# Designs tried in a protein design chat: VHH binders against q96n21r8to141. Part 1

No score or structure here was measured in a lab: all are predicted.

Target 1, 126 residues: q96n21r8to141
Amino acid sequence: RDRLSFLHRLPILLKGTSDDDVPCPGYLFEEIAKISHESPGSSQCLLEYLLSRLHSSSGHGKLKVLKILLYLCSHGSSFFLLILKRNSAFIQEAAAFAGPPDPLHGNSLYQKVRAAAQDLGSTLFS
Unless a header shows other numbers, all headers, positions and changes below count from the first letter of the chain; antibody chains aren't numbered by Kabat.
F, E and O are the ipSAE of ESMFold2-Fast, ESMFold2 and OpenDDE, as the mean of both directions, binder to target and target to binder. V2 is 0.75 times the mean of E and O plus 0.25 times the DockQ between their complexes.
[cut] marks letters that were taken out.

## First folded at step 1 (VHH)

Design e1 (framework vhh_etentamig_d1)
Fold by ESMFold2-Fast, scan of step 1:
Structure e1 (fold): chain B 126 residues (1-126), chain A 123 residues (1-123)
Amino acid sequence: as target 1 above (126 residues)
Amino acid sequence: EVQLLESGGGLVQPGGSLRLSCAASGFTFSSYAMSWVRQAPGKGPEWVSGISGSGGSTYYADSVKGRFTISRDNSKNTLYLQMNSLRAEDTAVYYCAKDRYYDSSGYEPFDYRGQGTLVTVSS
């Protein structure tokens, strides 16, 4: 049931986690945090979605997901924080993110993704 | 307890190849990303390569990209590093490193427990 209810939230999540350099607007961070407060099932679906998007996206999408997770550390539900801590191995994978330099921007995007992952880890386990 | 045992190092000529192995125990191997980290004599540690828990994603330092290949066999709890086209600059002790839970007290993102395996590239 929670999964079917969660499907109605996909337009918000897709807009906030798009794999491009368009910033996620502040109101979407707030709306995503509200999803984590709906139920334990909604929190589980949200984390599963965000980790899936992190895995499948390029650097731009990875950075947006990491920023959303960082926001959820202080504005999400206590249950979301609990399951995020239990499923945190992805943080070190993201903190080691590297690849061929971009022709225009070098490795700056890789550095930003690694920094966001480090910030997330520090915030989550402070 | 986490145990990591590196092997496969040795003396090799420039342009040669070596394959390193790391036998892991004491944790659910497939649940953690693994890395290779090296330390040349008199220098600080350098991250070389990383692989996700599933093996689906691999990452390399620019200095080794195209020459080294990281892989893992989760059924054997073993991590590998295939090193081709070796250079004198690759001379170092190579450490197998386990991903750790990220925390604010950690100075390094990885646990490496073994003595490493020495790779010497010399004519």
Scores: ipSAE 0.000, ipTM 0.105, lowest interface PAE 16.8, mean pLDDT 79

Design e10 (framework vhh_etentamig_d1)
Fold by ESMFold2-Fast, scan of step 1:
Parts: C-alpha cells; sequence; structure tokens
Structure e10 (fold): chain B 126 residues (1-126), chain A 123 residues (1-123)
C-alpha cells in the first residue's frame, strides 16, 4: 500500500521539513520530488504530509515546506500539481502569516514566509 | 559550462577573521541561490550558509550563526563569506555551490561545483 510505502519515506521528509533554520538540502528536494512520481497515492500522501507540517510548524518549518512546494511545481509529477491546485487554500493563510517580532530577526521570517507563499501562488496559477 | 572559483582561504589565528570569495561564470548568477559548504579533515561535508538569488534571504548553520555573514554582488558574479571569531573547528576546505533553482541548497551530504579554498585556524 501507498501509505505503508510512504511511512518508509518519513525519515527523509522529517529531515527536509524540520522546524529549524537549517535549509532543506538539495538532495532532499530531489528525493521528495521522486516521491511525487512513484504513484498517485504517493502524491496524495506527500501533499497531506506537507500541508500537515506547514500547519503544525513555526515560521522556519513553514518556509521549508513552501520552498519544497515551489520546487515540486517544476519537478513534481503532473498529478501532484493537479491535487496541489485543488488544495491551495493554505496559500492565502501562509501569505498572511504574522506574529510578534523576533528579537534577533525582527519581522524578516514572517516576511519570508509571506513572500514564499505569494511566489507559490503566482507559480501555481501562472 | 558552469565554473566556480573559490579564493581567500589561508592560515589565521583563533579569534581572527577571513573573507572568502567565489567567482562564478557560465550561468546567470542572479537567478540562482548559492551556498557555502565545508569539509573538515577526517569528516564529511557540512553545509554552512545559503543565500537567495537577489540576496533577500540568508540562512546559516547553527555552528556559524552570529559569526559568519554570507553576501553576494550580482554585478560582479561573486559570492562572499565573511568569517569572524574563527575557531579551530572551522578548519576546513570551503566550497561554493550553485543550485539549479532558487532556494535549493546543497548540503553536507551532496555535490559541490567549485575546487575549494583551504581555511586553517591555528596558532
Amino acid sequence: as target 1 above (126 residues)
Amino acid sequence: EVQLLESGGGLVQPGGSLRLSCAASGFTFSEYAMSWVRQAPGKGPEWVSGISGYGGSTYYADSVKGRFTISRDNSKNTLYLQMNSLRAEDTAVYYCAKTDWEGLYTSSDFDYRGQGTLVTVSS
């Protein structure tokens, strides 16, 4: 089953979507894109995972997920793009992301998350 | 073809500073994210820092945050790494790397495109 197969992918997905300020490494973007090409079920599991991580993470994790979704717009499967377009309400929420200023970075992280969400929306619906 | 040439490495005392440069050619520099990756003696590669194509976003590994500053000059096709408060554990060959897409960074586990520049922190 796709879900059982997908569970074997959780270590790479957790590493690529960790809620810290270390960017997702290039090889993990490529490995994640490969998941979208494995099957329609794998694409569905991948999107569900990424949206769940986006909703549960701080700004760092949100930014990583949005960058992964941007990468998937050009490197993911055609089916992944189809289901992403159908489940795009999260883009508006991410584009409005705000909170108290960070003592070290001020509002820069919130601005980066909003910008990435706008880029994703523009890319997906261009 | 893509060419990346790192420079600026050398011997420096603990607490000192160095500025690394990477001269890029063979691609539209401003359209690609760039990273610095290092490999210490006897260890695997470690991602150090990343910067978006127009320099609007910068990222750092926890080990260098607050000490290193990544920057770029797109008019000169050059990437920089300003390294302050250097420690013995910063001793490594430093590589610059381009990505094939904005925001895609190379890491400690994967490919480099430059030849590297040696940084030795020793008294």
Scores: ipSAE 0.000, ipTM 0.132, lowest interface PAE 13.4, mean pLDDT 79

Design e2 (framework vhh_etentamig_d1)
Fold by ESMFold2-Fast, scan of step 1:
Formats: C-alpha cells, sequence, structure tokens
Structure e2 (fold): chain B 126 residues (1-126), chain A 124 residues (1-124)
C-alpha cells in the first residue's frame, strides 16, 4: 500500500503513538505489525510515519514509538527490519535524549527513552 | 539513487492532445504516490495531478479536471499524463514528482524528488 491509501491506517497509528502517558494497547502492537507484512510499500510508509512521530513527539510519544519499533524487530516483516537497519541514525539521537528534570518525576522519562533506544540498538545489531 | 525522466512534451495547437511519460528508477515504484507538477514561465510551481501507488485513487487540480487523465503502469515503472483539449494556459514545463519521505506533511504538496521536466507549448 502507498501513502494515499495508508490514510486508512492513520487512526490506529495515531492512537498507538499518542503523545501522553497512556501505554499503546497490545492489540495495536499486533495491528501495526500486520501493516509491515502487507507489502514493501506498507513497511516503507509505516517506518516513515513512526520516525516522523518520534521526531515531533515529547518524551511520552518517543517512548511509545521506540517500544513499537522494538516489537517490530521480533514481529514485523523481514523487509521492515531491513529498511529499519538502513535508517538507524535516529537511535543514537534518542539514546542521548535529555532535558531539564520534570518537577514530579525528575529525569525518569529521559532515562526511559534512552534505555528504550539502547535496547532497540542492541536488538537490531545483535 | 532516485531517478525520474519525463518525455512526451512538444509544440501543439490549442485543442490538441499530448501524452507525457515519466520513467522512474531507484525505488519501489508501486509503493509511492506520484504527481505531475508544472511551472509556467515567470510563475511558481503548480500541482496538476496525483495518483496513489496502487493507482486506485486519482486527484486533479480544478484547472485540468475533465481534460487531463493521470495513470501508471507499475510493471513498467512508468507514470503517464494524458492531456486533452489543451489551452494556451497549459504552456509550462511539466515535472514528474515522487511523494515525500516523511508523514508530517498532510497537505500532499511536498515531494522528495522531481525530474528534469518536459516542455509543453500550446500556441497557434
Amino acid sequence: as target 1 above (126 residues)
Amino acid sequence: EVQLLESGGGLVQPGGSLRLSCAASGFTFSSYGMSWVRQAPGKGPEWVSGISGSGGYTYYADSVKGRFTISRDNSKNTLYLQMNSLRAEDTAVYYCAKEGSYWDDFSGTEFDYRGQGTLVTVSS
């Protein structure tokens, strides 16, 4: 599937990558993995969406996208894994994610984002 | 390396027809939407028509609706624009364009790559 038809997937992707502290539901991880198996085009659109969402989101959205990418390493298509490895520069950026401490939670969210990025890197290049 | 090569332009009289072609390489053609964009002398670029990767959805600028038809042949990695009932106002360089890499542009007007273009001149 291409970008114009990929709009049918946008509601589930927006829900799974929402920029809040509500975890991505398990059924959405499965639905997102299915998108990667539909076609090479679906895999390309999915990766572009996830990386765009990672870039534009706060720590909460970044963490969700990184967890989805981790899930896709084991459950996504072989083609998705191939293009993810080819476009992995974002991992180093996410692994260095930092900022001023939150009044209630300190550096906890930054630490979680960095840890998820590190886990993704080790999973992809193991 | 993405490559787009347009052809089929030329001089045509008002009311005439032309068929433009765009040969694409360096990417999975069927996975990306494609567009035709034109630029008239002394003007900015104007989006003309778009087609989904599957070919299932087509879109047209109001200025060309009913006169132009966009199509694609994914087995040949080729995009087409059939132009009928041509007008002097259609005179422009026509560019083939591949849709952008990032999902952050919901306007549908940003493109990663465009070809060298093919000149269409409509005059008596």
Scores: ipSAE 0.000, ipTM 0.084, lowest interface PAE 19.2, mean pLDDT 79

Design e3 (framework vhh_etentamig_d1)
Fold by ESMFold2-Fast, scan of step 1:
Structure e3 (fold): chain B 126 residues (1-126), chain A 123 residues (1-123)
Amino acid sequence: as target 1 above (126 residues)
Amino acid sequence: EVQLLESGGGLVQPGGSLRLSCAASGFTFSDYAMSWVRQAPGKGPEWVSGISYSGGSTYYADSVKGRFTISRDNSKNTLYLQMNSLRAEDTAVYYCAKDLTEWGYSDYPLDYRGQGTLVTVSS
């Protein structure tokens, strides 16, 4: 039921978590945070979606997901924060993200992903 | 110290054009996505346009699509907004916006916002 309702939100989630360097406009962070406030089921579906996208994406998509999670620490529902804290193993994994250097940007994208994960961990467990 | 300095605002007649500029300093400009955000009198802030760190991708609010063009010059640390076919409803203070973090995506609400530049569209 929650899953079917959540499918109506997929266009905005796909737009905000695309695996490219396309800027995510601020209003999408606000819309995603609203999803976390709709119901406990919506929070569960949202976290599941975000963690799945983080796992499957390259550096650009990982960075977007981590940025959204960081925003949700301040603007998401209390229930979303609770389940995020209970499912936080991904943070250590993201903080160790590495790969071959990019000729244009070197290892800057990997460093940004690691830094974002570290910021998320510090914010979530403060 | 992050600094964003907007310029180019002014009074213009409906149908007119203006070009806004934002001079950025205190961070590696080419690493961050940038946005333009506006706030009309008595209204909340509205995201207008965004551009990727490389300039390769641009995005626009439906209200400005086809009329506004966002661009950047990473060699000059400058963000631009070309505004054509201006309407009375475009009247607002326009703010240059940087992402909260070093990872380079536009963000709103903003931690770093310039002083703004006023655009008034009236006859």
Scores: ipSAE 0.000, ipTM 0.166, lowest interface PAE 12.5, mean pLDDT 80

Design e4 (framework vhh_etentamig_d1)
Fold by ESMFold2-Fast, scan of step 1:
Structure e4 (fold): chain B 126 residues (1-126), chain A 123 residues (1-123)
Amino acid sequence: as target 1 above (126 residues)
Amino acid sequence: EVQLLESGGGLVQPGGSLRLSCAASGFTFSSYWMSWVRQAPGKGPEWVSGISGSGGSTYYADSVKGRFTISRDNSKNTLYLQMNSLRAEDTAVYYCAKGYDESFWTGDSFDYRGQGTLVTVSS
């Protein structure tokens, strides 16, 4: 696990997982996928980071993390997929994400988070 | 090229009404949340109202609830704001704003804003 090397990736990860409604651009999906191919340690650090961001973020950040994980199912390393499958309990929690409607966002964000989690579960275990 | 062109502003007396329009082009209008944002003289921008891509969901700032109505015509790529019971504090430049997806604009979380139309409420 190379934590020092992984720290150089934090600006990319923070930009791609910001807790706002700005979409993660395509080039950042590609850069994040490259991190998963660097080493087993990089894959482990990447998963730990993404799950931490998912836990601490609101609906917007949760949706971005779930979309990144979905992209990693097709473009991430084989080792990343292995550890993601072993640490998949968060998918059930995200698929049940709910709360009172936000006056600005209504129920649409909760629905999008749940749908993305369901898509991730279907893709990962197909 | 995304374009948003607001119209319908003007001088109106307190208690009066105005209808604002925003002509949109350069994107799939029906796929995006649209908002009205205003900026009063000497103040920061304030989100006023938002509408989902389909028009099925509408939201309003507490200061305008019951007085303003947001609507859209996706066949004409046009957003509307019907403003009734206007007050002096409604005086502002009104902007049409495009969201990134079906999310609402708040603060600086929009990718396009029009040039605005001035609404002055005075006797």
Scores: ipSAE 0.000, ipTM 0.102, lowest interface PAE 16.9, mean pLDDT 79

Design e5 (framework vhh_etentamig_d1)
Fold by ESMFold2-Fast, scan of step 1:
Structure e5 (fold): chain B 126 residues (1-126), chain A 124 residues (1-124)
Amino acid sequence: as target 1 above (126 residues)
Amino acid sequence: EVQLLESGGGLVQPGGSLRLSCAASGFTFDDYAMSWVRQAPGKGPEWVSGISWSGGSTYYADSVKGRFTISRDNSKNTLYLQMNSLRAEDTAVYYCAKSPEDLYEWLSGTFDYRGQGTLVTVSS
């Protein structure tokens, strides 16, 4: 049931986590936060989806997911924060994100991803 | 109370494979992300791989991507690391680690882990 409810949310999650340089719109941050408040199962599905997108995406998609997680630290459900704290291993990988320089942006995208991960870790464990 | 018991290490030739296991007890295993951390002779600890509570998301250090696979069996409270195409540089004691619960532990790299680890030696 939580899974069926979550499936109806996939279009907004795909839009907010697209692997491109278009920022996640503000209204989608709010809609995603609402998903975390629907049920414990919705929070679990949401975290699993966001972590899967983080893992599979390039730097642009990684940055968007990290910004969404940072927003959820202050606007998500208490249960979402609990499971996010317990499932924080991804932050170490994201904080070390590196690769060959981007043709347009050099290493600035890598720096932004690392900085966002550090901000998330500090916020989550403060 | 948290107990993590690593096994499966041994001597293997370059290009060989090993599967490490970690038996977890003393906490609700399927509520926590788990990691593998290694320490090579004369070097500091290195985070190797991480896995979400459900097993649906996995993460790897660049040094092991494409060669190692982390997995878990929540019904058995067991974490695994399948290591393929082993190199001399993979020689280390491998530790199973539970996600830390506070900022100090996270920043210090002192993951919540127990036991002696399991020694992996890759040499011809």
Scores: ipSAE 0.006, ipTM 0.377, lowest interface PAE 10.0, mean pLDDT 82

Design e6 (framework vhh_etentamig_d1)
Fold by ESMFold2-Fast, scan of step 1:
Structure e6 (fold): chain B 126 residues (1-126), chain A 124 residues (1-124)
Amino acid sequence: as target 1 above (126 residues)
Amino acid sequence: EVQLLESGGGLVQPGGSLRLSCAASGFTFSSYAMSWVRQAPGKGPEWVSGIYGSGGSTYYADSVKGRFTISRDNSKNTLYLQMNSLRAEDTAVYYCARGGYSYGEDWFEPSDYRGQGTLVTVSS
């Protein structure tokens, strides 16, 4: 199955979706987009992984996942775009992401996550 | 006040090596990921490399992977970029950045802060 094949892609995905403030480099966006083109099953595994990381991560990881999803809107497979549209409820939750100001970052991270989610929603449904 | 001061740029021949340094002040250096970003003449900024606050994980743009090495010394609040096998296309102003970029064409995320830059020219 695609699950077994997907295990070989986990190092790339973990690197690109790490829950820290190191941005996902451009070459990893490209490598992740290639996964969406391998098969319908690869697209399903990829979306499942990205949504799981979004739910479990702090603001930094959430922002990275949202930016990857945005990149996939333009560079991912047609099938990935289809299943993303069918599983888009997370966008409203991310667009409302808020909390108390961080001593180091204030509320800028919350604003960036909400903005990325809004941009994703606009791109996906326009 | 956050300050980032780059040094180590200069003129080198193709195939040569250069080591860039960035002295950071005004924040808890070890708590932040750091990046190197470059801007070639007449081009937009390109993210080059990033490193976790602890120094445990490093990331590189495909264009520099295998040639450049990012490192840090948290006891000295200093970020480094070791540049080997330099090419003419590596000619750029190199900026030290706190946090750095997400790069994917349209994904220019502003770094919190950047230094003034140091010029690297690769020419015969």
Scores: ipSAE 0.005, ipTM 0.122, lowest interface PAE 11.0, mean pLDDT 80

Design e7 (framework vhh_etentamig_d1)
Fold by ESMFold2-Fast, scan of step 1:
Order: structure tokens, then C-alpha cells, then sequence
Structure e7 (fold): chain B 126 residues (1-126), chain A 123 residues (1-123)
């Protein structure tokens, strides 16, 4: 049930986690946080989606997901924070994210991904 | 199944040279960029070098630029890293990494890495 209900949320999640350099708009951060408050099942589906998207996306998509997770640390449900803490192994992987320099922007994107992961870890376990 | 098998690591003195190889199978090797990533003791993974699917474009971390050379032989499905002027700080497990996307450009994002080969630079 929660899974089928969650499918109705995919358009906003895909827009907020698009693998491009367009930042996630503020209203989508708020809408995504609301999903975490709907039910424990919605929180679980949301975390599964965000971690899957983080894993499959390029640096731009990874950065957006990490920023959404950071937002959820202060605006998401208590249950979402609980399951995020239980499933936090991805943070160390993201904090070590490396790749070739972009010809125009150098290592900037990779540095931003690593920094966002470090911020997430510090916020989540403070 | 994607498989990446590194070889050529070993013990070498500072100033020495080593050539690493990576035998790839389970995917269309020439369609994907490839990278070398290393992990030194007590550190996270560090990207070292990358090469486009065609071999036409190569990229290097500042720490290895001018000392390391990446190359590939698409007819043999093999990636290479020629390491010259080795330093103690080059000591690490070196991993061959497969690019995540088929592209005409080097994207530098990885979906698979091999088991690694240990390089120890010590006198």
C-alpha cells in the first residue's frame, strides 16, 4: 500500500533528484519532507528511493540527494532520522567520492559531493 | 558478469617504476571510460587517472601528473597504468574502475571496481 501510494510521489522526487546542474527548488525540499511525515512506510520508501538515486546518479544527482538528506535531518520525521542512522554506510562512500576533474570546473563537483556527505554525517551524528 | 582483474603490484624502492594491468570482461570495453583509483592505508579512495573509451582523452590527479601514464588496449580488453618516479606516498591498493555510463566523453563516475593490487613504495 505504501509502495503504491509512494508511486504518486515519483514525479516530484524525480524532479528534485534530476541528474543535472539545476538545483532542487525550495518547495520540493518541503514536499519531500512531508512524505517522511505521512507514515513509517512512506519514510522507508523515501529512504530507499533516495539511496537508490544516490547510487545510480552522476555527481550532480548525488549532490542533490545529499542536500535533500541534509534537509531531512532538520525537517523530516523522527522515524526517517531513525532509519537513516541505521542505514548510514553510504555516507562514508559519498565522503570518499572521487573522479576526473571537469575541464571547466576542475574537481569542484567532487569536492562539493564529499563536503555534503561530511556535513550530513556531522549533522546526523551530532 | 562484469569482471576487473588487476595485476602488476609489488614492492618497489622510491624513484622506481611499476606497470599495472587490468583485464576486463563482461562488458563492451571500448564503450566505457576506465579509471584507476587508489586507497592508501587509513584513507578513503582517491581517484588517480582516467581514460576515455577510445583512449583519445586522458586525465590525471595533480599528485601523479607527469609521473603516471594511463593507456588502454581495446583489442585485448586491458587497461594499464605506467607509474614512474614512485614516492612513499604512492603506497596504496590500486583499483581498476569501470565507468558507469557509455559515453563519447570521459564522465569519471564508476559502477564497478576490481579486487585491487597492492603497491608498496619503501626503501
Amino acid sequence: as target 1 above (126 residues)
Amino acid sequence: EVQLLESGGGLVQPGGSLRLSCAASGFTFSSYDMSWVRQAPGKGPEWVSGISGSGGRTYYADSVKGRFTISRDNSKNTLYLQMNSLRAEDTAVYYCAKGAYSSSWYRGEFDYRGQGTLVTVSS
Scores: ipSAE 0.000, ipTM 0.093, lowest interface PAE 18.3, mean pLDDT 81

Design e8 (framework vhh_etentamig_d1)
Fold by ESMFold2-Fast, scan of step 1:
Structure e8 (fold): chain B 126 residues (1-126), chain A 126 residues (1-126)
Amino acid sequence: as target 1 above (126 residues)
Amino acid sequence: EVQLLESGGGLVQPGGSLRLSCAASGFTFSNYAMSWVRQAPGKGPEWVSGISSSGGSTYYADSVKGRFTISRDNSKNTLYLQMNSLRAEDTAVYYCAKDFSGEYLWEDTTGYFDYRGQGTLVTVSS
């Protein structure tokens, strides 16, 4: 039931979490936050989607997902924040994200991903 | 088939107490986080409280924090909600809900409402 309803939201989620260096626009942050307020089931589907994208994406996609999660800490539903806290092991993994220097960006992207993960952890557990 | 059977509701005066129970079957109860969700007349569902699979972590909506206590007995496949200092605004049908384990799979993105029982009515009134 929630899965079928959530499929109608996939186009905005795919656009906001694309694995490229195009920033997620502000209106998509707002639309994604609205999904978290629709129902507890929508919050669950949203978290599953975001964590799956974080795990499967390159640094660009990881950074976008972490920024979305950080936005959801202040604009998402209370229920979303609580299930995020319960499923927060990924934050330690993201805060340790590293790899070989990028020819165009050096270590900049890795640093941004780690910084976003640290900011998310600090915000979530303050 | 997942089965959840809530009980323990009734009529109580403001300031009174009730203990709700949820008997679970059809799944390995000790592997899943569980939640209580309520729906007041004419309102949408509100998440109330959640508990981790082991019972080691508990979470509460701000509206019930300090008054309600969630607990579980994994040996009896039973979830509990101890409700103290009840207020008229706590009047609602209370539902037990199966939540996810720590790993997310797309095939399991149905939302936790699909696992709720028929609920138990709590009326707080003199």
Scores: ipSAE 0.000, ipTM 0.118, lowest interface PAE 15.1, mean pLDDT 79

Design e9 (framework vhh_etentamig_d1; at its last look DockQ between E and O 0.73; V2 from the best seeds 0.00; counts 0 for: pae O 6.2 > 2)
Fold by OpenDDE, look of step 2:
Structure e9 (fold): chain B 126 residues (1-126), chain A 126 residues (1-126)
Amino acid sequence: as target 1 above (126 residues)
Amino acid sequence: EVQLLESGGGLVQPGGSLRLSCAASGFTFSSYAMSWVRQAPGKGPEWVSGISGSGGSTYYADSVKGRFTISRDNSKNTLYLQMNSLRAEDTAVYYCARDYGDYLEEWSPTHAFDIRGQGTLVTVSS
């Protein structure tokens, strides 16, 4: 039941976590936060999805996910935050994100990802 | 701990000026777009102005365009709002807020904020 309902939200999530250089639109943060409030099952599915996306090779995707997670720290359900705290090992990994310099942007994307991860860690455990 | 602290509010006559400040701490200030939002008595929140992380782009609500100026000093982790030609309808509690649209090339019609300060009261009255 929860899983089926979550599948109907995939278009929102796919749009919000796309592997392009276009930032997630502001309104999608609110929509994604609503997903966490639908049910505990929905929150779990959301977390699984976001963590899966975070592990993608795209720095832009990682940045979007981290920002979404940061937003959810303030606007997500209490249950979502609970399970997020229990599964926070990824924060350290993201905070160490590095790779070859981009020909145009150098290391800026890596720095942004690391900064976002650090801010997420600080917010989540503050 | 992530914190925002507004200051500079007060009582001013119509046509007068005020300068608001927002001190930020606990996060990488320059990595985030920041906004001013206000809430008048009996009304809902209203977005007032936004500025990109670098400060290179500024945005204004139509109601304040030409009268208000948003700026930031990233070396001081401080956001500013210069308010000129104040009107009675500008009376409100003003909040600074961290905006998730920080990397957008175009300002989103909907804004996503995760944190805001306690606000500072601006009263415009003769």
Scores: ipSAE 0.017, ipTM 0.375, lowest interface PAE 6.2, mean pLDDT 88
Fold by ESMFold2, look of step 2:
Structure e9 (fold): chain B 126 residues (1-126), chain A 126 residues (1-126)
Amino acid sequence: as target 1 above (126 residues)
Amino acid sequence: EVQLLESGGGLVQPGGSLRLSCAASGFTFSSYAMSWVRQAPGKGPEWVSGISGSGGSTYYADSVKGRFTISRDNSKNTLYLQMNSLRAEDTAVYYCARDYGDYLEEWSPTHAFDIRGQGTLVTVSS
């Protein structure tokens, strides 16, 4: 039921969270927010997907996921926000995100990931 | 707490100029693209202009291109819109918005925005 309907949305999610230097298109934020409003089960599947991508991605994918999560704080369902607050340990890890200096961007991408995580934590908790 | 405080609206004659300001607080201002969105009475919101987080890239709706100039001062956490050659059709409440698609190279009217302020009214009339 919920799992099957969520898989129907997977093409949107794969496009918006690709782990590359191509930004998430702005219109996909609205489409992803719609997934959070479909059902509590869809919200849980969405959160699980986004956190999995956050964990497995480089700085580019991490930044995309964090900005999607930040958008969902304002535009996602109340249920999604509830389960996000309850599953928020990743924020501290992302706020400390670091790695080898990026030869193209230096540490600018790492700084953006840390800033997005800090802003997300501030939005969720204070 | 995220705040976006618009100011600088008022009554101007056709052909006149006006400069809008938006004071931002509660988030890492320089990490986000910003947009101006306007809403005329009885109409839906209309995207007007956008600017990248660094200020290096600017974008405009066709209806304002050549007349409006968006800018930002990241040291003051302030977004600006210089509005020249104003027309009656520009009459609206103008909102500044945090944009989540700051890597997106193509803008669309359905870009993801956070509108938090009351806006500032611009009236173009004799």
Scores: ipSAE 0.258, ipTM 0.603, lowest interface PAE 4.1, mean pLDDT 83
Fold by ESMFold2-Fast, scan of step 1:
Structure e9 (fold): chain B 126 residues (1-126), chain A 126 residues (1-126)
Amino acid sequence: as target 1 above (126 residues)
Amino acid sequence: EVQLLESGGGLVQPGGSLRLSCAASGFTFSSYAMSWVRQAPGKGPEWVSGISGSGGSTYYADSVKGRFTISRDNSKNTLYLQMNSLRAEDTAVYYCARDYGDYLEEWSPTHAFDIRGQGTLVTVSS
């Protein structure tokens, strides 16, 4: 099944979407975009993974996933963009992301997550 | 839609100076690190310089250190490259690029660029 092939991609996806403040390196953005070009099934699995990761992560992981989705709008397959548009309800939730201020960074992370979600929404529906 | 429009290139004598500008639209400019990338005739793209979203961190290729200065004006959605002490080897088309590597604590240069414009030609010749 396509799922078994997708499992071989899990290490790069986990590294690129880690729930920390370490930047996703450029080669991983490129590798993730390549997954979207492999087949319609790979695009479906990729979107499912990214949305699940977004839901389960803290603000750091949410920001990384949103940046990957933004990158995919320009570098991913046309089919990936189509299914992303059809499954865009998460954008409104991410654009409202909030919580208690961080002792070191205040509201900066929440603001960055909301801004990335807003940029994603405007990119998809421009 | 994301747009990047480079300007300011031209013909200059060796030792001369130029200031390049990049007008950005269609995204939250202050939320992205920005880079300058150049492509010399017959060569591949070369990363030149980068600046964090806040403007607080800058990085330069060894070939331009001490001669070029990158800056940005987030209120005007504009990126700049001040080029001093120009050399024949600086002859290239210069592109501005959106970078996805800017995170909360620190920004690291990446090769995950979004190059959208036609660039601006810089010719250094006697």
Scores: ipSAE 0.148, ipTM 0.533, lowest interface PAE 4.5, mean pLDDT 84
ESMFold2 (binder alone), look of step 2: mean pLDDT 81; pTM 0.824

Design f1 (framework vhh_8fcz_2)
Fold by ESMFold2-Fast, scan of step 1:
Structure f1 (fold): chain B 126 residues (1-126), chain A 124 residues (1-124)
Amino acid sequence: as target 1 above (126 residues)
Amino acid sequence: QVQLVESGGGLVQPGGSLRLSCAASGFTFSSYAMNWVRQPPGKGLEWVSGISGSGGSTTYADSVEGRFTIIRDNDKKMVYLQMTSLKTEDTAVYYCATGSYWDDLRSGYEFDYEGQGTQVTVSS
């Protein structure tokens, strides 16, 4: 039931985790946090979705997912925090994210992804 | 190298309209997102709107949704902010910026380059 109900959230999640360089607006961070408070099953589905998007996305999508996870550390449910801590191996991988520099931003996107991952690790394990 | 130059600000009455312009140079403009950010008097930076490099995706802060429109012209290397139904709370210095940022209510904004800004004052 949680899985089927979660599917109705996909438009919000797709908009907030789009693999482009347009920022996620504040109201979507709040709506995503609300999903984590609906039920333990909703928290599970949300984490699975976010980690899937992180793994499949370019640097732009990775950064958005990491920022959402950072927000969820302060505004998500206690159960979401618990399962996030149990499934934190991705943080070390994201903190090592690298690639060739681009003409405008050089290594900026890679640095932002690594920095967000480091911030997430520090926040989660404070 | 990278240069962003804003223009179009001024004094308008509540309910009025303004169009802000940002001229970009020094990079492959169509490959990067552009944003409008503002700083009201005595407050921090507030993200207003963003547009993808191709122009295929736009997004807006809740406070301006339906009133502002972000547009880009990649051939001219310009980004615009069309502002309508202006309110006194829209009074701010407006900056165009390239790069990504987030509004998570605790972090703030990170842009790689910002322009010098253009002042918008909405008053009687």
Scores: ipSAE 0.006, ipTM 0.256, lowest interface PAE 9.4, mean pLDDT 80

